# VH-VL binders against Uncharacterized protein AF_1118: the designs that were tried, part 41

Target 1, 158 residues: Uncharacterized protein AF_1118, of Archaeoglobus fulgidus (o29147)
Amino acid sequence: EDFSMDAEQLAVVLLKNTISNLEMSNKFVEILDNSGSDSVYQNLWGVIYGALAVMAVNNEVTTALLDEVSKSQELSSKVGDAINSLGENSTVVFGDVNGSKGLTLILRKESEVLQNGSYPYSDNETLSEAYARVVAEFTSRSVDFIVKLFSKIDEAWV
Short names: E, the ipSAE of ESMFold2; O, the ipSAE of OpenDDE; V2, 0.75 times the mean of E and O plus 0.25 times the DockQ between their complexes.

## First folded at step 20 (VH-VL)

Design Y1 (from Q1 with light chain A50W; framework fv_rolinsatamab; at its last look DockQ between E and O 0.24; V2 from the best seeds 0.00; counts 0 for: pae E 9.3 > 2)
Fold by ESMFold2, look of step 20:
Parts: sequence; structure tokens; C-alpha cells
Structure Y1 (fold): chain C 158 residues (1-158), chain A 122 residues (1-122), chain B 107 residues (1-107)
Amino acid sequence: as target 1 above (158 residues)
Amino acid sequence: EVQLVQSGAEVKKPGSSVKVSCKASGGTFSSYAMSWVRQAPGQGLEWIGRIIPIFGTANYNQKFKDRATLTVDKSTSTAYMELSSLRSEDTAVYYCARSDYYWSGRNYFDYWGQGTLVTVSS
Amino acid sequence: DIQMTQSPSSVSASVGDRVTITCKASQGISSYVAWYQQKPGKSPKLLIYWASTLQSGVPSRFSDSGSGTDFTLTISSLQPEDFATYFCQQHNSYPLTFGGGTKVEIK
């Protein structure tokens, strides 16, 4: 219990993991783009980047939880029990509309943390600055790749 | 520019304790975790544990759990490692090293202190 | 604990040589390996993390390859400032563990 996290601490950790996962996704696309060519291989980059981008958001938290659950019969049983309880206890699990408890509290805290420019991500960036940067890079790379792909659509189907 | 500056060399007797300091500057102390790693003469590197300053929580290598204590002073951006019940095998250079604190173990050390030689002899 | 077995223990080489250092994990660690350079009397310096990403300011002659359990650090053209001891480290799981080191010496 000494290592449990309050909602603000959890929000900070989740934001750091989300930012890091998006950075990893952006780096992967950068490596593939620099190594690629004008060939039909370009179509595969769009599929790969799309899949990585969808999976990157909150991926580390979800993957870590699934990894630990898969290793433990006790945890697997707890997940099953939680699913069965979910329909009967939705407000307890997901929280109230105003974000006073449950998962909506954590989501509200993430918004508050992002609005606050003093929470650090790295030596040179706050969480807000880093999040804005990785989202902008993600959006830009996705658009650039789709535009490049469409520019070559005739060559791909000749 | 990030810099980690450690306290000076120590000579200790068996059975005593040592407390090494590590002052961080040029970076954001709260953005990262601080680990402690030791290197016996002519040997490899051994991870002792880490502490996350913004949470105040520490995790230890099981080998050191009963003897090592990691603390921080956030107001001075300083981390501390105390090792008790010293033995001659504890003679080593002790480093502080900065890492991140992700949920899963993705922790590498981007900046290191200069090292503190701790010599344990009678 | 994940054991990191590093080879060779030393390499004798000349300026301009290509140097290869191998690190093997006792269990799969994905691509979570880091490499450090340590000169005598100095602290380690990070070169590479995530088995491919160069730390800021590290020359491009340093590279890494591998995944799973087998990893290789390569120095493509050895320079006078590269004579040092090199360590690998897994950063996949606790406790964090290091290879035994490889000393790169002047021939």
C-alpha cells in the first residue's frame, strides 16, 4: 500500500506512458519512411502506421495489465469477477458524470494535469508541451503518408 | 545541462553504515527517478535500487532490501543512499544514475554521477 | 533475475577498425537493451537505448542490432576516444542487470 497511487499520481504516470508510446510510434514511422522507396511497399506503411497509432494510445497500461493478469489465475479470476459486477455497479466503476470518483475522476485529473503547465515530462518540456508535440507529429506523419500513398495510387495498380 | 554531483570518498569500518548524497542540477528533479548502482574494483555494475522523488517511493534489489535505504530531499534536489552493516565486499564505487519511471520496466540511465568510492576496512 | 552475458571480455583493435560486442540475455527482453561507455576513472555514459536509439550527442558510428535475447553493439570505425569499457544493460524488468563488460584496447 505504500506504493499505491492517488488519482493525480496515476494521471501523471498514465500521461507519461501515453506520450512515450506515441513517441515510439512516431519513431517507427520515421525509420520506415527513411528506409522506404516509391514502390508498392508504400501501401504497407499506411497500414503499419495506422495499426501502431491505434495501439499506441494507452497501450503500455493496457498491455502491462493484460500481461500480469495472464500470469496469475487469481488475477484472471478477479478480472472475470469485475466484468460480472460491471453491469450492476457501473457508477462505482466508471464514476459519476462530474468526475468525482471512479475512472472519470482519473480522466478529469488527466485533463487538469495537462492544463497545468508545471508538470514536467523531461528537462525541456512539460507534460502539456510534450503531449502537444507528439500529437502534432502523429497527425502530420499520418497525413503526409496518406498524401504520399494517394499520390502513387495509379502506380500501385498498373 | 543535467549534472549529478556526489559526495566525497568514504572510508568505513565493517559493521558501520555510509550515506552517499547525489545533488541534481540542470534538469527537472521531479521528472525522473534516481537509481543507485555500484561497481566493485575491476568488476561489473550492480543495481541497488531506485527512488521516485515526486512520490517518495523506493524499490530495491532484493539483495540489498534489508540494508539499503533510499531517500530524497526535494527542496535541495538531492538523493541519498544509505547502506548499513557494511562488509569488505561492499567496497565499491557507488553511482547515482537518472532514469525514467514508466509503469513497465523500461529504465535506462541517461545521466550518472561521478561516483563515490566507499572503502570498507578495519 | 535476467542474466546478461557479454562477450568478448576484451578486444584489441586499431583506429579505423570495426568492433563488435555481443550481449545475450537469459530470457527474452524484447528490445529493451541499453549500452554504456566507461573510461577509466570515469562514470558510465549512455550510448544507446531501446536497442537502436542513439542518445543525443552520440556519434553515428555507434549502432546496435538484435531483439529478444541476442544484441550486438557495433563501432563502425574505431576512433581514439572510443578506447573504453562497454556494458550492456537490460531495462525490461527488475532487478535491472548489466553485462560483465568488454574492454576495447589499443593494439
Scores: ipSAE 0.006, ipTM 0.549, lowest interface PAE 9.3, mean pLDDT 73
Fold by OpenDDE, look of step 20:
Structure Y1 (fold): chain C 158 residues (1-158), chain A 122 residues (1-122), chain B 107 residues (1-107)
Amino acid sequence: as target 1 above (158 residues)
Amino acid sequence: EVQLVQSGAEVKKPGSSVKVSCKASGGTFSSYAMSWVRQAPGQGLEWIGRIIPIFGTANYNQKFKDRATLTVDKSTSTAYMELSSLRSEDTAVYYCARSDYYWSGRNYFDYWGQGTLVTVSS
Amino acid sequence: DIQMTQSPSSVSASVGDRVTITCKASQGISSYVAWYQQKPGKSPKLLIYWASTLQSGVPSRFSDSGSGTDFTLTISSLQPEDFATYFCQQHNSYPLTFGGGTKVEIK
């Protein structure tokens, strides 16, 4: 299959993906709010605490691995070479201040799409309109969500 | 208003292939994915696969992965489904259905074609 | 694959009746369930998605409840135009799957 597309198309896809993510998150919050469960936010903190614990353990493992790499000249050299290769190709990968290539080109196209405001998201709204709508809704809900979540810290901690 | 217009009924022999078309109008073809769903006579709905026009890539139900091919022509806003090695059990009404998919949770279908009856018989 | 078990397969009802249709998923699908109405010789019509969001133009007498594995479509007061077959569909994961359908018939 051909995955090729121009930067503009990619930008549109990325924006739609971002909108979709926000919509999913917003819907999730809505579902939690409508769940009728008084313990839903407490349980959510439980999940978060668990995740943080796992992340902490993973960080220790990662640190240990990095220490081993640092003790090996050969491994350090390989990592260094990889970084140097990326550095030597940084313009190709990351682009330039003009946004003519690399990731900067994608970002420029994304910005262009948002500024243009004419690219379709759905039959009823443009990408820009959809993005603005979803961001506004998500932001509005986020404050209430945060308050509710944090209000349950004491219950979750016990 | 968004409309999905499918090609006409087909009568096929076992072992042959059929290609059904679905032309979209009144909407933004590139902003949505197109799925194909079939319904055997008196039976339920079965999802065949989905294609995202902007990518040209398709996801298939494993059941149809080896026999179904989804394609699109963006210039004409037309989606195609080809089903090969047809069997009698493939006799069904085949629907194209639109969804706004960039996440799995968006795979609901807001517009449907009128359906195409494909009859497979000796 | 996620199986969607829909019940009942058919129900006889009269105009004005409350009709409930159940759909059970073989595993948790959050709230990602859609409901469709299909009349004979016609394509399915989207009624509800995300288990609680009414599609534009759908009458308010249609509603959905549930999360996780158990979902229920409710028609609060059946109208003449509501006699049809209804399908649930999970839109949580691939492959997408539908319930077996419930035919709402005139008593």
Scores: ipSAE 0.017, ipTM 0.647, lowest interface PAE 7.1, mean pLDDT 83
ESMFold2 (binder alone), look of step 20: mean pLDDT 90; pTM 0.933

Design Y2 (from Q1 with light chain A50Y T53E; framework fv_rolinsatamab; at its last look DockQ between E and O 0.03; V2 from the best seeds 0.00; counts 0 for: pae O 11.4 > 2, placed apart)
Fold by OpenDDE, look of step 20:
Structure Y2 (fold): chain C 158 residues (1-158), chain A 122 residues (1-122), chain B 107 residues (1-107)
Amino acid sequence: as target 1 above (158 residues)
Amino acid sequence: EVQLVQSGAEVKKPGSSVKVSCKASGGTFSSYAMSWVRQAPGQGLEWIGRIIPIFGTANYNQKFKDRATLTVDKSTSTAYMELSSLRSEDTAVYYCARSDYYWSGRNYFDYWGQGTLVTVSS
Amino acid sequence: DIQMTQSPSSVSASVGDRVTITCKASQGISSYVAWYQQKPGKSPKLLIYYASELQSGVPSRFSDSGSGTDFTLTISSLQPEDFATYFCQQHNSYPLTFGGGTKVEIK
């Protein structure tokens, strides 16, 4: 990626990335739906349980690290200084209510690009069209997926 | 296995309209786009348009944009093509054909309906 | 619109023959070409997409080559069930367009 791009170009890249991620998610849901097996959802719960276990372990590790930091005034001061620096530069980093700088500028440009609707996503579809399509599909499939997944909780835990 | 079953043959007068249906089964209707392609007797294939069921919007061949209307009923997994102002040259077998719509370049048709003959004659 | 010029319009061949069908695009379409087989009174059947990927269940005697504007479908050894009409189709951009077809007939 070229990080020298302007805010609008960055917005376009971010939007494309978002669309791509949603499309991949939709395909994943499709694969599950087309698997022809209800057991796939039970197995998915197994994966989720595993993931949660990993997250729990990671959280413990993180907590241990934070404890070590807290034991050191020097390390604590460094963390504090970093937070202060971010705070002192919050407007530069996060922007303002007008979206004139920082992250708010990127978000504003993203919105502007979507409103414009002229940027291409592909030869067959604009960025706005693609985003709308993918969001609609993702929303629909997500709801269906959640319902199916949760309907298998009793089977997964028995 | 995915199946596309179309409505029966139609005989129409010039100037009238025809509406052909295509019912999908064996797959996820909303996961794919549905195109319509026609074939005049002894001729090649001509793409009419494509509809994305979940989004509800359609792309049309400019040749048919003013006369063709694509719709879907998601509850019955059925796609429809209506062609108005029929002419003798519209006599053809009309096919529904499934394609993906997620990525660019995925507009090839992996499943086809059996075809519906539409005859336009005085 | 992208025109797909397919040749020949017909070819007479015998079982075991190598058959070659060409499709030329009026502009560059990368590898976004699909090939279909159609038998009389039947709907088209997808054989190849992306100019190289065989559809599931399609015999390996079918192959495609090409990129950009020139594409070739090859049947390495024609079988009795292969006598049919074949179509190319670009799936690069709208409107989607097909070649004129090639009828493979018994010699």
Scores: ipSAE 0.000, ipTM 0.593, lowest interface PAE 11.4, mean pLDDT 82
Fold by ESMFold2, look of step 20:
Structure Y2 (fold): chain C 158 residues (1-158), chain A 122 residues (1-122), chain B 107 residues (1-107)
Amino acid sequence: as target 1 above (158 residues)
Amino acid sequence: EVQLVQSGAEVKKPGSSVKVSCKASGGTFSSYAMSWVRQAPGQGLEWIGRIIPIFGTANYNQKFKDRATLTVDKSTSTAYMELSSLRSEDTAVYYCARSDYYWSGRNYFDYWGQGTLVTVSS
Amino acid sequence: DIQMTQSPSSVSASVGDRVTITCKASQGISSYVAWYQQKPGKSPKLLIYYASELQSGVPSRFSDSGSGTDFTLTISSLQPEDFATYFCQQHNSYPLTFGGGTKVEIK
């Protein structure tokens, strides 16, 4: 999509999306708690262990392929060229330390928007108020989620 | 208690313009976007465009881009839609409708005005 | 433009009936579908958004299913206040587009 927004407007839109995503994450944890949390958390460990097993096999296969690539000047050069292209354009993509362009500009603008208490989020909250609320709730729910998840680790099966 | 109250019905001649107002109350006007949607008699709904009051920027359905103008007055919490070069097929009920303005995928309308009938004489 | 093809155009039903209304998008729209109820002389009222989320105060007899291109609004047990016209709307991309409507009438 071609944005007509300046960096401040884009920062406001991105902050609204971040707040909404955190609200969704908080709702997801609440749904887990309401739907019989022990069985869901136990099954979630099964998914985690399954993913780790796949990663272990994938690492073995990947290592064998990387050994072959490392012996090929042509393949190594192609990988190197891609990495160098990203590095050579890193300021365009990620910005500079002063936040004058790229992603660092947007992050600086987000900070400025949050410090400005006049930007609205909803009928009853500013962006700053909503952000503080969802972060506090997310932090609390994340601790609770981690505690519940790890309390079931000795009951999990891969 | 969010309410959107629109201006009254209008009868217009072909070739003229109409400007419909939509006053918001009971909510934060600057937190949302305001869209305009019309419904011809016995027909479905057609999106005209939207405006984001805090930015003052508007986006239009290409069909209406050259004839529609969306504006806001933040001090009175009022949105306006002006449609020019009216013709008989523009006879419809015109609604204002509130939505959010996220990155993508959030353009549904939780509150609607009561509608304004605009009749373009034959 | 994404075309929303809604069917049927009308349905005649009795109180207590299960009513099903279908919308098909001309291309994938993920789950970005909203449903509206409109009574004669009134503005539309939001029922469902994101193809499954009930708006506050909407009775649980209303539900939605589907993703991608095919979506269905279901009224599990039709009530007297449900006789109205229903519209789907894609809220995936501009321009926003609506289905042609389904009029639910008293049999």
Scores: ipSAE 0.013, ipTM 0.595, lowest interface PAE 8.1, mean pLDDT 78
ESMFold2 (binder alone), look of step 20: mean pLDDT 89; pTM 0.928

Design Y3 (from Q1 with light chain A50Y T53R; framework fv_rolinsatamab; at its last look DockQ between E and O 0.13; V2 from the best seeds 0.00; counts 0 for: pae O 11.5 > 2, placed apart)
Fold by OpenDDE, look of step 20:
Structure Y3 (fold): chain C 158 residues (1-158), chain A 122 residues (1-122), chain B 107 residues (1-107)
Amino acid sequence: as target 1 above (158 residues)
Amino acid sequence: EVQLVQSGAEVKKPGSSVKVSCKASGGTFSSYAMSWVRQAPGQGLEWIGRIIPIFGTANYNQKFKDRATLTVDKSTSTAYMELSSLRSEDTAVYYCARSDYYWSGRNYFDYWGQGTLVTVSS
Amino acid sequence: DIQMTQSPSSVSASVGDRVTITCKASQGISSYVAWYQQKPGKSPKLLIYYASRLQSGVPSRFSDSGSGTDFTLTISSLQPEDFATYFCQQHNSYPLTFGGGTKVEIK
C-alpha cells in the first residue's frame, strides 16, 4: 500500500476546512506528541510540512515560516526526501485508507461531527463556540509546533 | 450535574486482571474524553491513559501501555479500564476523570469518579 | 516525561493563614497547570486550570501564579474546609503528570 499518498491526502483534508482544520491540526500534533518517539517529528517532517503548507492559508506566522522554507531549495528538497523515504512510517500517525486507525480514524469520526452543525461540543457550548475558543489557543500552539518541527531539521539531516 | 459513578472495590490475585467501569451521567458523554488515574495508598496521582469515546481512540502512559486497555460503551455512557497482569504495586484507588479532548492543553479533569479500590494480594 | 516537583510535602497552618504551595516542572509547560484539592476518602476536586482560571464554584481565596516551570498555589486565608491535600498537574503534554501532593494540616 502507498500510504505516503494517503498521508498527503489526509493532510489536505485536515487543513482545507477553516475551523475544523484547526481542531484536526491540533489532534495531529497531539498524536505526534503521544507517539512516544523523540524522532517522530524528524521522520514525518515532510508530510507535516505539506499539512503546514495548507495551514499557511489561515495562519500568518505559519506562512512566514513556510516562505523561508520555500526560499531554500535545500530545505525544500529535504522535505521532499522525508515524504518519499518515510511515508511508510507515516501510517503509524496518519493511519490507513479505511480510516481504521490513527489520524484517518479521527478524520472519519470528526467528519460525522462536522456534518452535524448543531452537534454539541460540551455541556455548555456548541461545536462552533468550541472552535472559536480553540482558534486563539491554536494560534499560539502553532508557533510552538512549528518551532519544534524546524528544530528537528538539523537533527534529521546532519 | 455531571456524575461519574464507578464500579465497586475489587480484590484480585497477582497475575489476574481487573476491569473497572465508570458510568457518566448529566452530560454529553461523547463530547469529552475519559482518563484513568490511580492513587496508591498514601501516594500521589498517576495518569494511566485516556480514551476519546467518539473516536474510540486511546492513548496510554507508557508505563501501562502493555497492561491497560481502555474502552467505552457509548450506548450506556460507560468507560472501562482493564488492567492485566496485576501486581501488588497495582493496589490503588482507580479514578475515572473527564476532560476535553479537542485541545491538548485541556487535559485537566473537571469531574472525577468516586474511585475504585483495587487490592492485589496473594 | 515532565516531572512535577511539589513542595512542601506537608504544611501546618491555622485558620486565616496564608498558605503557599509550589510546583516546579522539569521543563517549560507554559501555563498549563491545574490544581486539585483532595480530602481523605474523596476524589480530587479541580480548583484551577490553564492560566489561572478558577473552576466554577471555587472560592476566590484560591489563586495561582507562574508560567514556564515555576508555579504557586495560594490560599489567601485558610478556611476550616481547606484542610486537605493539594496536587498540581501539568496538562501541557503527555503523559499527564501530577505533583507529589501537599497536605495542609491543622497546626
Scores: ipSAE 0.000, ipTM 0.596, lowest interface PAE 11.5, mean pLDDT 79
Fold by ESMFold2, look of step 20:
Structure Y3 (fold): chain C 158 residues (1-158), chain A 122 residues (1-122), chain B 107 residues (1-107)
Amino acid sequence: as target 1 above (158 residues)
Amino acid sequence: EVQLVQSGAEVKKPGSSVKVSCKASGGTFSSYAMSWVRQAPGQGLEWIGRIIPIFGTANYNQKFKDRATLTVDKSTSTAYMELSSLRSEDTAVYYCARSDYYWSGRNYFDYWGQGTLVTVSS
Amino acid sequence: DIQMTQSPSSVSASVGDRVTITCKASQGISSYVAWYQQKPGKSPKLLIYYASRLQSGVPSRFSDSGSGTDFTLTISSLQPEDFATYFCQQHNSYPLTFGGGTKVEIK
């Protein structure tokens, strides 16, 4: 949308987006639950272990690359410049403890919007009602998912 | 059930203005955006702009930016589109249409008004 | 602006036929495409939106496919109530833009 939105308008938009993302995440968990298939959870464990193995190999490659960077004055300088730029601009990006700018302003406005029960999410719900619903559904489904996933850990190698 | 009811057909002369209304019922007017889309006779659809009632802000297709004005009256759940400096090529059916506004995946129109024919002739 | 090029402009078909309609975007729109049905003298009706999702109450004989720039709407077995004009719409970027339409007529 326009970058000219004030912080309250942006907070409303971000809350609607967050609720929608949680609804999509809940649908994914629901699909896994409705499958009723042990093989889905076994295959998911296989994917997880495969990804961890690839990450371990990539960590070795990354370490070798960082060693090579440390030997180059040009490459080391570029890395140092990036780190210094983020450190020098940390308050601009993340804001202050009072929530007057940056990310902390948006978080403060989101809290204020949720405390105001008048902002609508949909035809049937306010933002507060929808947020409570999706969080409750997400936590309940996440617990069920974790229990089911770990109940099948020893079947992943079959 | 969400319903969008538009004002009646208009016949206008070139150079004048038209204001079309769209009254919403059966839903939360402030939860969504209201767009205006037109369809010239025998042609496709063209998006004019949208307004978000809770913010009171409107965004326009650049083609219409200088001539179109979108407003809302939240107390009556009514959106308005005014098109000024009318030309013969503005003859079309004008629709109001509801969408969400917070994500590109939601910029489709789930409910449409019945359409308002605006005829611009000498 | 993203141009949506829809083809064919018309299709003559019989009840029971499989009908396909194509829509090409002038640049990538991921899966942000919607499809509408419009009967003469009526406003458009949403059929399909983002990532091939079917609108509630729309028969399962309607489907779409594609991503990026090339999309197709399929009616698997044409019914008498399906004779209408169909439009695609990209909803990736403003301004929102529509295809020119495809009229599905009785052969």
Scores: ipSAE 0.006, ipTM 0.581, lowest interface PAE 9.7, mean pLDDT 78
ESMFold2 (binder alone), look of step 20: mean pLDDT 89; pTM 0.930

Design Y4 (from J1 with light chain A50W T53R; framework fv_rolinsatamab; at its last look DockQ between E and O 0.03; V2 from the best seeds 0.00; counts 0 for: pae O 12.2 > 2, off the site)
Fold by ESMFold2, look of step 20:
Structure Y4 (fold): chain C 158 residues (1-158), chain A 122 residues (1-122), chain B 107 residues (1-107)
Amino acid sequence: as target 1 above (158 residues)
Amino acid sequence: EVQLVQSGAEVKKPGSSVKVSCKASGGTFSSYAMSWVRQAPGQGLEWIGRIIPIFGTANYNQKFKDRATLTVDKSTSTAYMELSSLRSEDTAVYYCARSDYYWGERNYFDYWGQGTLVTVSS
Amino acid sequence: DIQMTQSPSSVSASVGDRVTITCKASQGISSYVAWYQQKPGKSPKLLIYWASRLQSGVPSRFSDSGSGTDFTLTISSLQPEDFATYFCQQHNSYPLTFGGGTKVEIK
């Protein structure tokens, strides 16, 4: 099956959504930090909101990892073996390790779109520039947020 | 600074067509979707459709799908709305308006053109 | 199509008054409502969008509330520059639809 044309267009849309989700997660973390109240972190509701913010880290990390894996025969084989443990139809759903079909095709196209640098995100940024910006911010914020979140989880449960 | 500049007012006869232009400047034309919204005298706002320049795809309000055509010229950063088979009730100010396209149901409009009055009378 | 029923059609109020404008959707639209201000002879201006976010440069006296089907725009202390017509818009589903508008007249 040839998904190359549809997969590239879908990859652009998914990257825009991914970047926006990371921006939203960064904003929610900023709001929680600026609230001036640690009580949000001391209840289960705050833990749930924190987990949702961290889960906004998406397929972009996976795409970068798969690109690096595709450069190594050893790692490619290990990833392929792990996927095969998911069942008889894993190749149909997830595709091959080289990203020629299935969901891995879309992930490879996302990596290619980011490497190309020609797709716009906003008035002032390409997709590549926006992704780098939001990942750098999320990494910085999430370290502080995760430390605060887990310290409050212990207080809430113990 | 993003600006949307529309073509001038038009007076048309019933049964004819009109083509309104909207030139974008100060931003990245292909990063967003362009919608068209009209406002009849003394009435509210009515969404006609949108077009995504980077893909060339348009979505239309069912009310207009048989008469409206949205196009873009990426080389001039210009969007066009053509409305055919005009009737007197099509008399309205027509606006172009910018939105994002990465969320299917999050088409709110941060920048608007100045509006183009289209008058249909015999 | 989701019908947006906006009320009242007009309001006369004095400077400093609290003004509320309501908008009712014919179906649930979650929190996907936006509010616009339109002055005579001008195009609409975005005030509030997804999740009650204020657009940059919009005064804090503007706020909204509501969920599901019932939404309210509030101007906490009306100013002379707030004379305008206000519109709600749902962006939950295609086609996008607007309320009929509320004209706020400063007295």
Scores: ipSAE 0.006, ipTM 0.549, lowest interface PAE 10.1, mean pLDDT 73
Fold by OpenDDE, look of step 20:
Structure Y4 (fold): chain C 158 residues (1-158), chain A 122 residues (1-122), chain B 107 residues (1-107)
Amino acid sequence: as target 1 above (158 residues)
Amino acid sequence: EVQLVQSGAEVKKPGSSVKVSCKASGGTFSSYAMSWVRQAPGQGLEWIGRIIPIFGTANYNQKFKDRATLTVDKSTSTAYMELSSLRSEDTAVYYCARSDYYWGERNYFDYWGQGTLVTVSS
Amino acid sequence: DIQMTQSPSSVSASVGDRVTITCKASQGISSYVAWYQQKPGKSPKLLIYWASRLQSGVPSRFSDSGSGTDFTLTISSLQPEDFATYFCQQHNSYPLTFGGGTKVEIK
């Protein structure tokens, strides 16, 4: 595979990836809506709370790990060196206010691509049109999903 | 005031398809769902399916899932119901009806189209 | 599917009469029942939803009661314009289903 591409090409690829991810999320919500199950959102709360419980345990582990690191000068120094290295290369990594390099360049190119509106996404719509469509759908679905989900809290836990 | 205006009466042969339209005005098309309900002569009401225009997802009565297709044109605030493989028993008045889509429990219909008579006969 | 059994299928009444229509669900549907009025050659009109909420513009002589499986629509004093067919509908779950209808006729 040839990974050689300019910033504009990379921006297009990243945008396509974002659109694809949003479409997948929308599809998931569609599946739930079409499931025909009134209990799907109630059950989903069970999953969410389960996941939160796991995350809470994981946070305890993480905290314990960080405490251990803090007790070691050697380990702390390694972390410090890593942060310093990032700091010394911050312009390279993050770029500058002009968007001439790093992540700022990519963001600037993404903006230019979206403003141009001439890049194709499919035979029937441009990248900008597709992004706008999917973002709008995603936003609508997300709100609908949240409302439906939260409306089932009482049924899930009473 | 919200109005739903449907297309005119149809006469179809068995085995053919019919597509009925429902144009909404006086409200926000994307803020509601559109259902289709039919009523055979002298009979009760039968729910066919529902579509949510904003993202185009539809729920169908299993009875019609293989023959009914719901679509929308958001640019014209128009909903469509296509029913294929028509049979004599499909003779009925077909209604579009508006409901909320945010809440599953809000699937009651506050506005109805005037109805479209579809007659299926040899 | 949830069946909505509506009774009676028809009732003869006079102006001023109290009319009661019953709708029984095959399973519990909480209070998610809507009632519609339909006149000949016209579309159904929403009267009540969530088994107690009167649609805007609907006269107060229309009321309903019930929860779970048994629901009733009551017209406290029948008016000339009330002669029509009435339908119940559950809006609890898919597929949405309607009662068979009750025709209120002039005695």
Scores: ipSAE 0.000, ipTM 0.569, lowest interface PAE 12.2, mean pLDDT 85
ESMFold2 (binder alone), look of step 20: mean pLDDT 89; pTM 0.927

